# VH-VL binders against Uncharacterized FAD-binding protein C1783.01: the designs that were tried, part 17

Target 1, 263 residues: Uncharacterized FAD-binding protein C1783.01, of Schizosaccharomyces pombe (q9us28r162to424)
Amino acid sequence: YGIFAAPILDVRVLTNPGAVKRTYNLCLDISKYPLLEGKDWKIGGSFGIMPPNSDAEVLHLAHLLKIPQHELYVTKVLRTNGGRWPTIWGEDKPRCLYTSLYHIFKWCSDFISKPPTKSLIRLLAEHTLNPVEKSVLLALSDFRQDESYCRICTQSCVTLPDILEAFPSCHPPVDHLISALPQLMPRWYSISNDPSLANKRLEMAFTVQEYHSPNGQSRTGICTGFLEDLALAFLKARHDGSLANKKFTVPMFRGVQQNPFAK
Below, E stands for the ipSAE of ESMFold2; O stands for the ipSAE of ESMFold2 at other seeds; V2 stands for 0.75 times the mean of E and O plus 0.25 times the DockQ between their complexes.

## First folded at step 6 (VH-VL; framework fv_ozuriftamab)

Design e3 (from c3 with light chain R30S W95R; at its last look DockQ between E and O 0.85; V2 from the best seeds 0.00; counts 0 for: pae O 7.5 > 2)
Fold by ESMFold2 at other seeds, look of step 6:
Structure e3 (fold): chain C 263 residues (1-263), chain A 122 residues (1-122), chain B 106 residues (1-106)
Amino acid sequence: as target 1 above (263 residues)
Amino acid sequence: EVQLVQSGAEVKKPGESLRISCKGSGYTFTEYYMHWVRQAPGQGLEWMGGISPNSGGTGYNQKFKGRVTISADKSISTAYLQWSSLKASDTAMYYCARSYDLGYEQSWFDPWGQGTLVTVSS
Amino acid sequence: AIQLTQSPSSLSASVGDRVTITCSATQSLSYMHWYLQKPGQSPQLLIYLGSDRASGVPDRFSGSGSGTDFTLKISRVEAEDVGVYYCMQSYRYPRTFGQGTKVEIK
């Protein structure tokens, strides 16, 4: 059930000149990964990466929610109405969490990669003061028809920050909001080499996923953006000769036939 | 000391083939892209294309695509620029240049080779 | 392809003069790179990623700008600064250069 911080041993840029998308290869040290008895790494197997949200996205959300930046890092009691907090492995139940809002938004809450649910939009509508804004949110959350929701929220790649920007009179209580947000989920990758023959090293390739938000800004996918940031920092440290002074790790775990999220 | 050393000047006739080379030293050849840049007499610089030694893949400026072939032999740290049929308009100085690409947008050329003068005359 | 237009196309300067070269792009960019080609030599990197000096480049050279307009400045020109200056963008392929700015020292 644990997440392993795999050191990055090497980064290779696979992107060809003129290619539309950026592609990298990571070499990870899995020599200290705690394998269960009788298990080993196999070519064609899978592993999961637990990507955090970027600090920029966390700070942006905090700004939109009017959370003072200093309060973002204070450890406090946070109540939830459900979910598998603080871990993706736990039971789906109400909890009393002792953590910071920063940790929750950084590692636990998916407010970027998934459109808000109708129930989340209903919560937002309940805490929206402007009558015009409220009526729009109520229409989006109308469970008797899906056309407006699909067109605006799912087909347009709308996120919670996009809604908060568009509806400035919306001020949901933060503890209600974190209870309603989906959890960050792992992203799955195939093992392309035999780690036993490669001295317990795991190689993986990834392509940076890009998209545009409704406000026209370019965004990267959470996991591939996180991996690219690590890759570029590693490459810079290697070029500058500072690599020995730095540690780059990827939070990961070995996959099985069944997704570790299966309850 | 990082160096790019190019093959010597060439005098050719239209229709002839030619391959010029660029040998890198003082660095790990496969960690950097290699590019070819053309400078016609009295003119500016034009990017012709490049090669990624990690993937072995190439990319070309559309102006030169189909007219030249870029390749590399990583066992001897050497990149090549090749024409199957030269034209008089191919008379130019040709530079190789190394880039350290931090993704699609963060790429600059350092160092450059000394240049190979190619003269094509009837 | 992104076109880069440099201004001026040429200039003459006295030793000690302040020189400004501009580079305008047809699309918005984050960074510009600058090269100097001294007479009879290969181009050499001066400025990369907008404002970072290449190794061995004196601090009299500076780069700035964003969006579509970028500037290379020489705060105090020296005789060894003669040559043709080129800007280059790496925002998109094909990589493209400005047409060059020839700098002569009187």
Scores: ipSAE 0.028, ipTM 0.571, lowest interface PAE 7.5, mean pLDDT 83
Fold by ESMFold2, look of step 6:
Structure e3 (fold): chain C 263 residues (1-263), chain A 122 residues (1-122), chain B 106 residues (1-106)
Amino acid sequence: as target 1 above (263 residues)
Amino acid sequence: EVQLVQSGAEVKKPGESLRISCKGSGYTFTEYYMHWVRQAPGQGLEWMGGISPNSGGTGYNQKFKGRVTISADKSISTAYLQWSSLKASDTAMYYCARSYDLGYEQSWFDPWGQGTLVTVSS
Amino acid sequence: AIQLTQSPSSLSASVGDRVTITCSATQSLSYMHWYLQKPGQSPQLLIYLGSDRASGVPDRFSGSGSGTDFTLKISRVEAEDVGVYYCMQSYRYPRTFGQGTKVEIK
């Protein structure tokens, strides 16, 4: 699938006063989306969005990994032990990547949306010098029992940055860490209109997904947080009269209908 | 020029119904939320509730929920605040105020209506 | 609901004085908004999103602060600045205001 930078044509705030959750409608211009010959958009079909991690999350992770800001942006050779790097479209194999750590953390690595795997925690334990910290990480990564892992990691929405913050003597090699992280996956949305009847416009609604970190800080889901940031920037530009000077796009692609019972 | 013009002052008796209005002009009415804020005599400002004029969706301060109804007619760019049964304690100045809510945290009131004085006395 | 407490509740200033009004919140906030209600008038927006001045608001007004403590300053108060100043939070519903700070000019 080729990723298309769909311009945002309109944003509507669906959140009512007093609501506890935030919802928006986006209208996307798909008139220039490259469709394969004989293909068209379907009512009730789907499309995918490729959300990046926020810069704040990337910079925080880099700080915890002791990566200097200037080194974060340097293009260099990075080696992986597998995965479909740099995108989910590639083969799942070891690679040598010529890119920056910033690009990998921004667009390719999922270190927020799911708790760290036991395999990742084992890697962290291997590179932890403090014996008390190491023993805790080893217990969390123990494949023979899940109770500590489920209670601490999954139920509390713990992320890799949370682990690194709690275990300051942990210094994993960055290339091994990148190989152990899952890749960012697209998020799928339903098409709520018929684009062929609506001048090749795609409408979708989303609700911001919020979570709380173990230290009580509010967090948003990667995709809905990214979409909200775009929506707010668009609305601000429209209100300020600067909309004509700005470009707002969503990285998306046409989906195929998946029937889980048709495998 | 963006303006909010409210209906005139009202003198009512306890138990009577009342609807006051707020007409917006100089902007696209459905792109902004409308809120009602009360100011009891000699007191500060208190948010009562608001409405999305495009969808008609409303939200209320719990203190006023069930006691007032907020509505809007987008065809005439007008929001309403209505009581089914006034109390003497409803004597206050009532303002409408526009907001462009950018989510939960980036929202402010600009402009405000001129106010509608409601006096409820036996 | 988030309570906002303004200090002082009232003050009297001479033209040209520097005036400082504070607003303390019961929860951490990202932004504070400030309004002035001149005698006999509706409230009007002065400062929004912490530090941005509304259209037509003179440069002598400034807003600052974060967390739980926010400040409005008038660098050189003028006779027309008489009225009641209110802070407002937009972190959560219900939106709430401070109790007001009455500013009088001698």
Scores: ipSAE 0.071, ipTM 0.590, lowest interface PAE 6.3, mean pLDDT 84
ESMFold2 (binder alone), look of step 6: mean pLDDT 92; pTM 0.951

Design e4 (from c3 with light chain R30S Y93W W95Y; at its last look DockQ between E and O 0.71; V2 from the best seeds 0.00; counts 0 for: pae O 16.0 > 2)
Fold by ESMFold2, look of step 6:
Structure e4 (fold): chain C 263 residues (1-263), chain A 122 residues (1-122), chain B 106 residues (1-106)
Amino acid sequence: as target 1 above (263 residues)
Amino acid sequence: EVQLVQSGAEVKKPGESLRISCKGSGYTFTEYYMHWVRQAPGQGLEWMGGISPNSGGTGYNQKFKGRVTISADKSISTAYLQWSSLKASDTAMYYCARSYDLGYEQSWFDPWGQGTLVTVSS
Amino acid sequence: AIQLTQSPSSLSASVGDRVTITCSATQSLSYMHWYLQKPGQSPQLLIYLGSDRASGVPDRFSGSGSGTDFTLKISRVEAEDVGVYYCMQSYRWPYTFGQGTKVEIK
């Protein structure tokens, strides 16, 4: 399957007054989705959304890594030793890719939704000049115990940018960092309507996932935050009367279309 | 075109009940939130609460919870603010205001009703 | 609840003056909305979503800011701009207003 840019046809706010969580309904145009013969969309079926990191987060990471913004967009060669990266369905093979650091951080690397792995933290420690900072990072990456790592990194929702801010003497090589970062994965959603009965319109609802950083600032989940940003931009364009001059799309692909009611 | 028309001024005594109304026209009533805002004489604006006419869900400023009831009748595009027992301190101008149903951080009040002056004196 | 504090509480300006009104929030917000209540009238929407002018609002009004600090500016005050200006947040229930800034024209 390839990634399809599904146009947003409509947005409805489902959030009620006094609700603690924000909920939206999206209506997507899947009429041009390239289905193979014998395949179709079904109510209760699944589809995947490929959420990018926000430009703000990509630029913030580039700043912390001391990458000049113009170099962020320069095409570079990236070589892999195997696996399916940057795709989830290709052959397990070595690859040579021509892309930019912007595109890698935007679409391929997960540096926000997961705490850094111990292996990543060890890489960071190896490139940290301040001895106190280095010793903290070494302790967090110690495989002989998990207590400090779990308390500091996983339970506090710490991200790679949080570590780089807290450890200013840490300057990892970008190529090594990209190799150590997890791949950005799709988020799966259920189809709420029958698109074959609705002229191939796909309807879905989502609730924004929120959490707080160590300094107390609110953050949203990558996918639901991305979807909320699109939903709000669509609603603003509708209010302003500019909707006909703009396109809002969701990068998605078809998933499993089985919906047995057993159990 | 879009208008909110409120019921007329009221003069009441402490302990009496009162219901004031706000009728919306020129738009689809159930697609927007409706709010009540009070302004005591010489004072600023204070949000009292709001309602989704579609779902009937309400939210109240804690200061007014239990003292007022916000409701709506979507068949006649009308929202209500109701007291079971008025106090002299309820003397104020009361506005209804529509908020755009454009999601989180995209809600603002437009239009406002003309206001209903409620005077409570013994 | 999110509290909003406006500054100044009141001011007196001559026609043609620049006026700046600030609104500080107790929590980070993406946008602020601004209303003008002219004497004897209902409040009216002036600025929404931080910087967008409501229909019919002159270009001398502008809004800006992010985080906890927001600003409304009037580049050249006119006699009709008299009234009380309010900021409002719609980030969370309960919605809240600033305490108001009274603008008088000399």
Scores: ipSAE 0.000, ipTM 0.473, lowest interface PAE 14.7, mean pLDDT 82
Fold by ESMFold2 at other seeds, look of step 6:
Structure e4 (fold): chain C 263 residues (1-263), chain A 122 residues (1-122), chain B 106 residues (1-106)
Amino acid sequence: as target 1 above (263 residues)
Amino acid sequence: EVQLVQSGAEVKKPGESLRISCKGSGYTFTEYYMHWVRQAPGQGLEWMGGISPNSGGTGYNQKFKGRVTISADKSISTAYLQWSSLKASDTAMYYCARSYDLGYEQSWFDPWGQGTLVTVSS
Amino acid sequence: AIQLTQSPSSLSASVGDRVTITCSATQSLSYMHWYLQKPGQSPQLLIYLGSDRASGVPDRFSGSGSGTDFTLKISRVEAEDVGVYYCMQSYRWPYTFGQGTKVEIK
């Protein structure tokens, strides 16, 4: 299996003036999607989208980790202690990855949508120079009680970048950090049409998920924020008459999965 | 050639009804929002409300809710602003404006109609 | 409702001057839009989404800012730039405009 880059054919704004939430409809071209023989798309079925992190978030994380920008894009050997890299479908095992830190942070690591685990926070504490900062991180990672962790990390929607910004003396080894981060997971959407009847077009609607950071700034969920950015860029290109010169794709796959290597 | 053409100036007395129009051309009328903006003589701009011509859904600035009705006829690409009972304080220039299809909370107005002057006096 | 306060309320500039107009919001915003209403005309879009220039708007116009503070700049004022400038937010209902900044050319 692979992730298919589905071209966006159309975007419609579904939100009426005065609505509380922003909602869009996307029309995707799935005419080239590699379906297995005998399989079809079905209305009410599902598909997954693999959202990347935004470039702004990747660059911000790199800045917080003190990674020079020229080194962010260089292909390197990166080692993992487990997981299903580079895809969530592969075997859970240690690996040697030949890629860039940019690619890992952009497409593979979930450092925004989930609070850091206690295990990750302990790794951060192990590499924190300031003793006051270290003691706070150790308390957050304490497996014997959950009160501080739940209040600060989960209930306040704290992310890894928030922790790194609050704890400037924390400098974890990047290889260890990548091994401790969860992988980006697909977000699932329902198919609202029958693509066989609609010239191999898939329509879906999404509502932007918003929340507030600890400092009160608005943030969007990774997938719906990514989709909104694409939708807005498509609409701007349509307004400007530049659609023919631009490529807008959504990384997606059909919801029913077969593991071709399982025997 | 995207163009919004509004109906002509009106002179009315308090208590009379009025409907003014805004006809869009050069674009797909149902894929954009239409808004009404008021400018009292010598004063600034006030958003009155808007409509999705495709669904007929409307939104109003609370200041004008219940005093005006916004509607659209998509078969003739025309939006309307209507009063059931005009007041002297309704004397103003009224503009229609199209908002771009970049989401509800990222809207800007382009183009604007030429304006319809409504004068309400005894 | 989000109030927008422009500064200054009016100004007089010579051709070639740099002009700066500020717009302060009572709530944090992602983007600001700017319009020019020339004497006797409808408003026209200058800047949208904070910094993007509308079609046909000269390079001397630029927009910037974030949060609660936004700025429109005219790098070298021309005689044709006379009129009233308005900022507008579309972040929350009701949409609101600043009170306007009248620019006169002397």
Scores: ipSAE 0.000, ipTM 0.437, lowest interface PAE 16.0, mean pLDDT 82
ESMFold2 (binder alone), look of step 6: mean pLDDT 92; pTM 0.953

Design e5 (from o08 with heavy chain G103A, light chain Q92R; at its last look DockQ between E and O 0.01; V2 from the best seeds 0.00; counts 0 for: pae E 13.6 > 2, placed apart)
Fold by ESMFold2 at other seeds, look of step 6:
Structure e5 (fold): chain C 263 residues (1-263), chain A 122 residues (1-122), chain B 106 residues (1-106)
Amino acid sequence: as target 1 above (263 residues)
Amino acid sequence: EVQLVQSGAEVKKPGESLRISCKGSGYTFTEYYMHWVRQAPGQGLEWMGGISPNSGGTGYNQKFKGRVTISADKSISTAYLQWSSLKASDTAMYYCARSYDLAYEQSWFDPWGQGTLVTVSS
Amino acid sequence: AIQLTQSPSSLSASVGDRVTITCSATQSLSYMHWYLQKPGQSPQLLIYLGSDRASGVPDRFSGSGSGTDFTLKISRVEAEDVGVYYCMQSLRYPWTFGQGTKVEIK
């Protein structure tokens, strides 16, 4: 199974007026999804969605890394020291990638949903010019003291952009940074109907996941924020009467093709 | 410059064994997959299978499974295609081709070897 | 297996003509790859991942399409473009090629 661009056929708002959490139902057209012979969709089964980082988050990270806009989109050679880059299907090995930094940050790097590792923070410290800033980063990455790391990085939902903003003298090499970041992983959802009985229409419900940054700003989860943006754009197009002129799709898959060349 | 250099043309009789080779140069051999593609005389291209030199894992087109063996020796950057018992229908041009890792779950071939002509007749 | 059917199976074009080759798949695909085999040569990559040109491929070659229908276009053919063009899918095993489109230059 590859990544399928499933068209959105309908959106229903499930949120009651005044509710704290926002919930939606999406109806997806899976009639053209390439199923393996003898397989079919079942209610309660699962599928994966490949959510991208938002352009706003990618551009913000690029700004903090002082990457000029033209360089962000240039296709170039990027070398890694290992990992399964740029996908989750690849082998763990060093690689020579021909792509753009935009593509890597948009689709491949998880710099939002996971706190920076101590190893990443040590890399940042090594490339920090201000001695006070450097000493703070070294202390956060110290294996002998976990309490500050847990409080600041994991429990407070700190992200790489938050650290770069707080430590303006930090200028890490981008290639090393990309190698140290975890990759974006798919998010799994349950099928709420039986598509074989509903003319190959898949229904799913999701609730927007919210959390707060250290500065108190509200943030949404990568996948449910992406899905909400699509849902709201669909509803706006339906209200405006422009729905027939627009296409809204969700990048999804039922399962993954196992890499036949890996042991 | 990345190059794939294949072994020379072969003339064989039905029932004989054969191993042909493909040597990669100008790149790190274990970073990429290697594939074999068949082209019968006057015909199109047909994917036979491939190997990860990094792990030694192989994948075959079912049409050729059990008929050929794909292997690699990463110490000399060489991949092999081997038959235990050739048939006249194996007369074809055989290409090796390199691919990237599975980007977007897919592979494409760049570069290709120069080809090895295998002729099997009695 | 996913069958790929190219159209036309052959064509003859004059230098400067626009050429369009289509590739139809029996199942939906994410991307198509395209190769050219010049007379007496091994295949060479033209287009990968639907629309990306391989290194050294002129801008007159372009790829497009989605779902089951994909297109390779040559905006202004040149004498060196003679050969057989193949589409390929690698989404589902076995990976398959189209039957080829022979392009002759008059």
Scores: ipSAE 0.006, ipTM 0.486, lowest interface PAE 9.5, mean pLDDT 83
Fold by ESMFold2, look of step 6:
Structure e5 (fold): chain C 263 residues (1-263), chain A 122 residues (1-122), chain B 106 residues (1-106)
Amino acid sequence: as target 1 above (263 residues)
Amino acid sequence: EVQLVQSGAEVKKPGESLRISCKGSGYTFTEYYMHWVRQAPGQGLEWMGGISPNSGGTGYNQKFKGRVTISADKSISTAYLQWSSLKASDTAMYYCARSYDLAYEQSWFDPWGQGTLVTVSS
Amino acid sequence: AIQLTQSPSSLSASVGDRVTITCSATQSLSYMHWYLQKPGQSPQLLIYLGSDRASGVPDRFSGSGSGTDFTLKISRVEAEDVGVYYCMQSLRYPWTFGQGTKVEIK
């Protein structure tokens, strides 16, 4: 099984005028979904979406890591000692991967939706030049207590980019960083229609998840932000009359036949 | 192709009620939002509020909330703007305009209706 | 509410002139929309999402800007361009328009 690029057939804005929360309905074409023998879609079931990080977040991280834009897109050979690469769907084995830092940050690494682990913060501390900054990072990574870690990292919605901004003398090696980052995980959604009766269409609704960063900037969740960007682009193309010249797909998979686990 | 046709000009006295209309054609009425925009004589444009014809949900500029009612009849592809008690200060041109409510930052008005002049005097 | 201030409030141009209209916002915006209201007519969409031209709008019209400062330019004004130009934001309710820029052709 794998990730299917489902075309978007329709978008409806469910948000009422003046509402603060944004809600959309997506209609996806699943007519070409490769079903296993004897399997079918079920009403009230679930499916997974594999959301990428936004290009803006990938470019911002690359800037903070001092990766020149050219080097970001250079294809490299990455050797792993095991694990399920590039996503949780891969076989758990050693690999040689032929990919770019852009693709790893875009599709494989979760540096936004989860606070950095204490082990990642320890790696950052080991590569921090300013001794005051290093002391703070060491305290946050202290495995003997987690009061400071919970208050600062988890409760304040701190991300890896936020730490790199706050600690400008931190220069971790990129290959160590990639090895320490969590893998992007699928997000699960409910099927709102009967896809067996609806001419192989899948409908779902989502509400954009918003939060504020430590510096007060409004941010969206990875998956609902990705879905909103697609929805808005689809609606703009429909309005402009350019819909036939554009492609809008959602990377998804059927939940019933999947063996999704966190790690 | 896509058109918004508004009801004709109105001359009213203070305290009277009024409902003006905007009929959409050439598109699926329930897939777009409808808005009302006011232009007082010699003045600029002011957003009053809008409606989702599919759900009937409305939103208002606080300045006009409680003074006007926005509604729609999706069976005849028509939106309405209604006053229960007009004031002389309600004298203005009123436009309907179609939009997507795509979330923050990505809504615009296209097309606009031809306008309905409402004159409230004496 | 986000206030939009246009500059100039009024101008007079000769056919072929370059015209620049600015719109300044009290808060940062991602996009600006522009409308033209010709004499005796309803407003018409000119530019949306900052720089995209509406159907039938000539390429002499262009929009640009970001943050709090946005610009509409007419590279070679024509007699038919007379009217009042409005900028509009849709970032925050209530949606608001600039006060208008009246363009007259000599």
Scores: ipSAE 0.000, ipTM 0.479, lowest interface PAE 13.6, mean pLDDT 82
ESMFold2 (binder alone), look of step 6: mean pLDDT 93; pTM 0.953

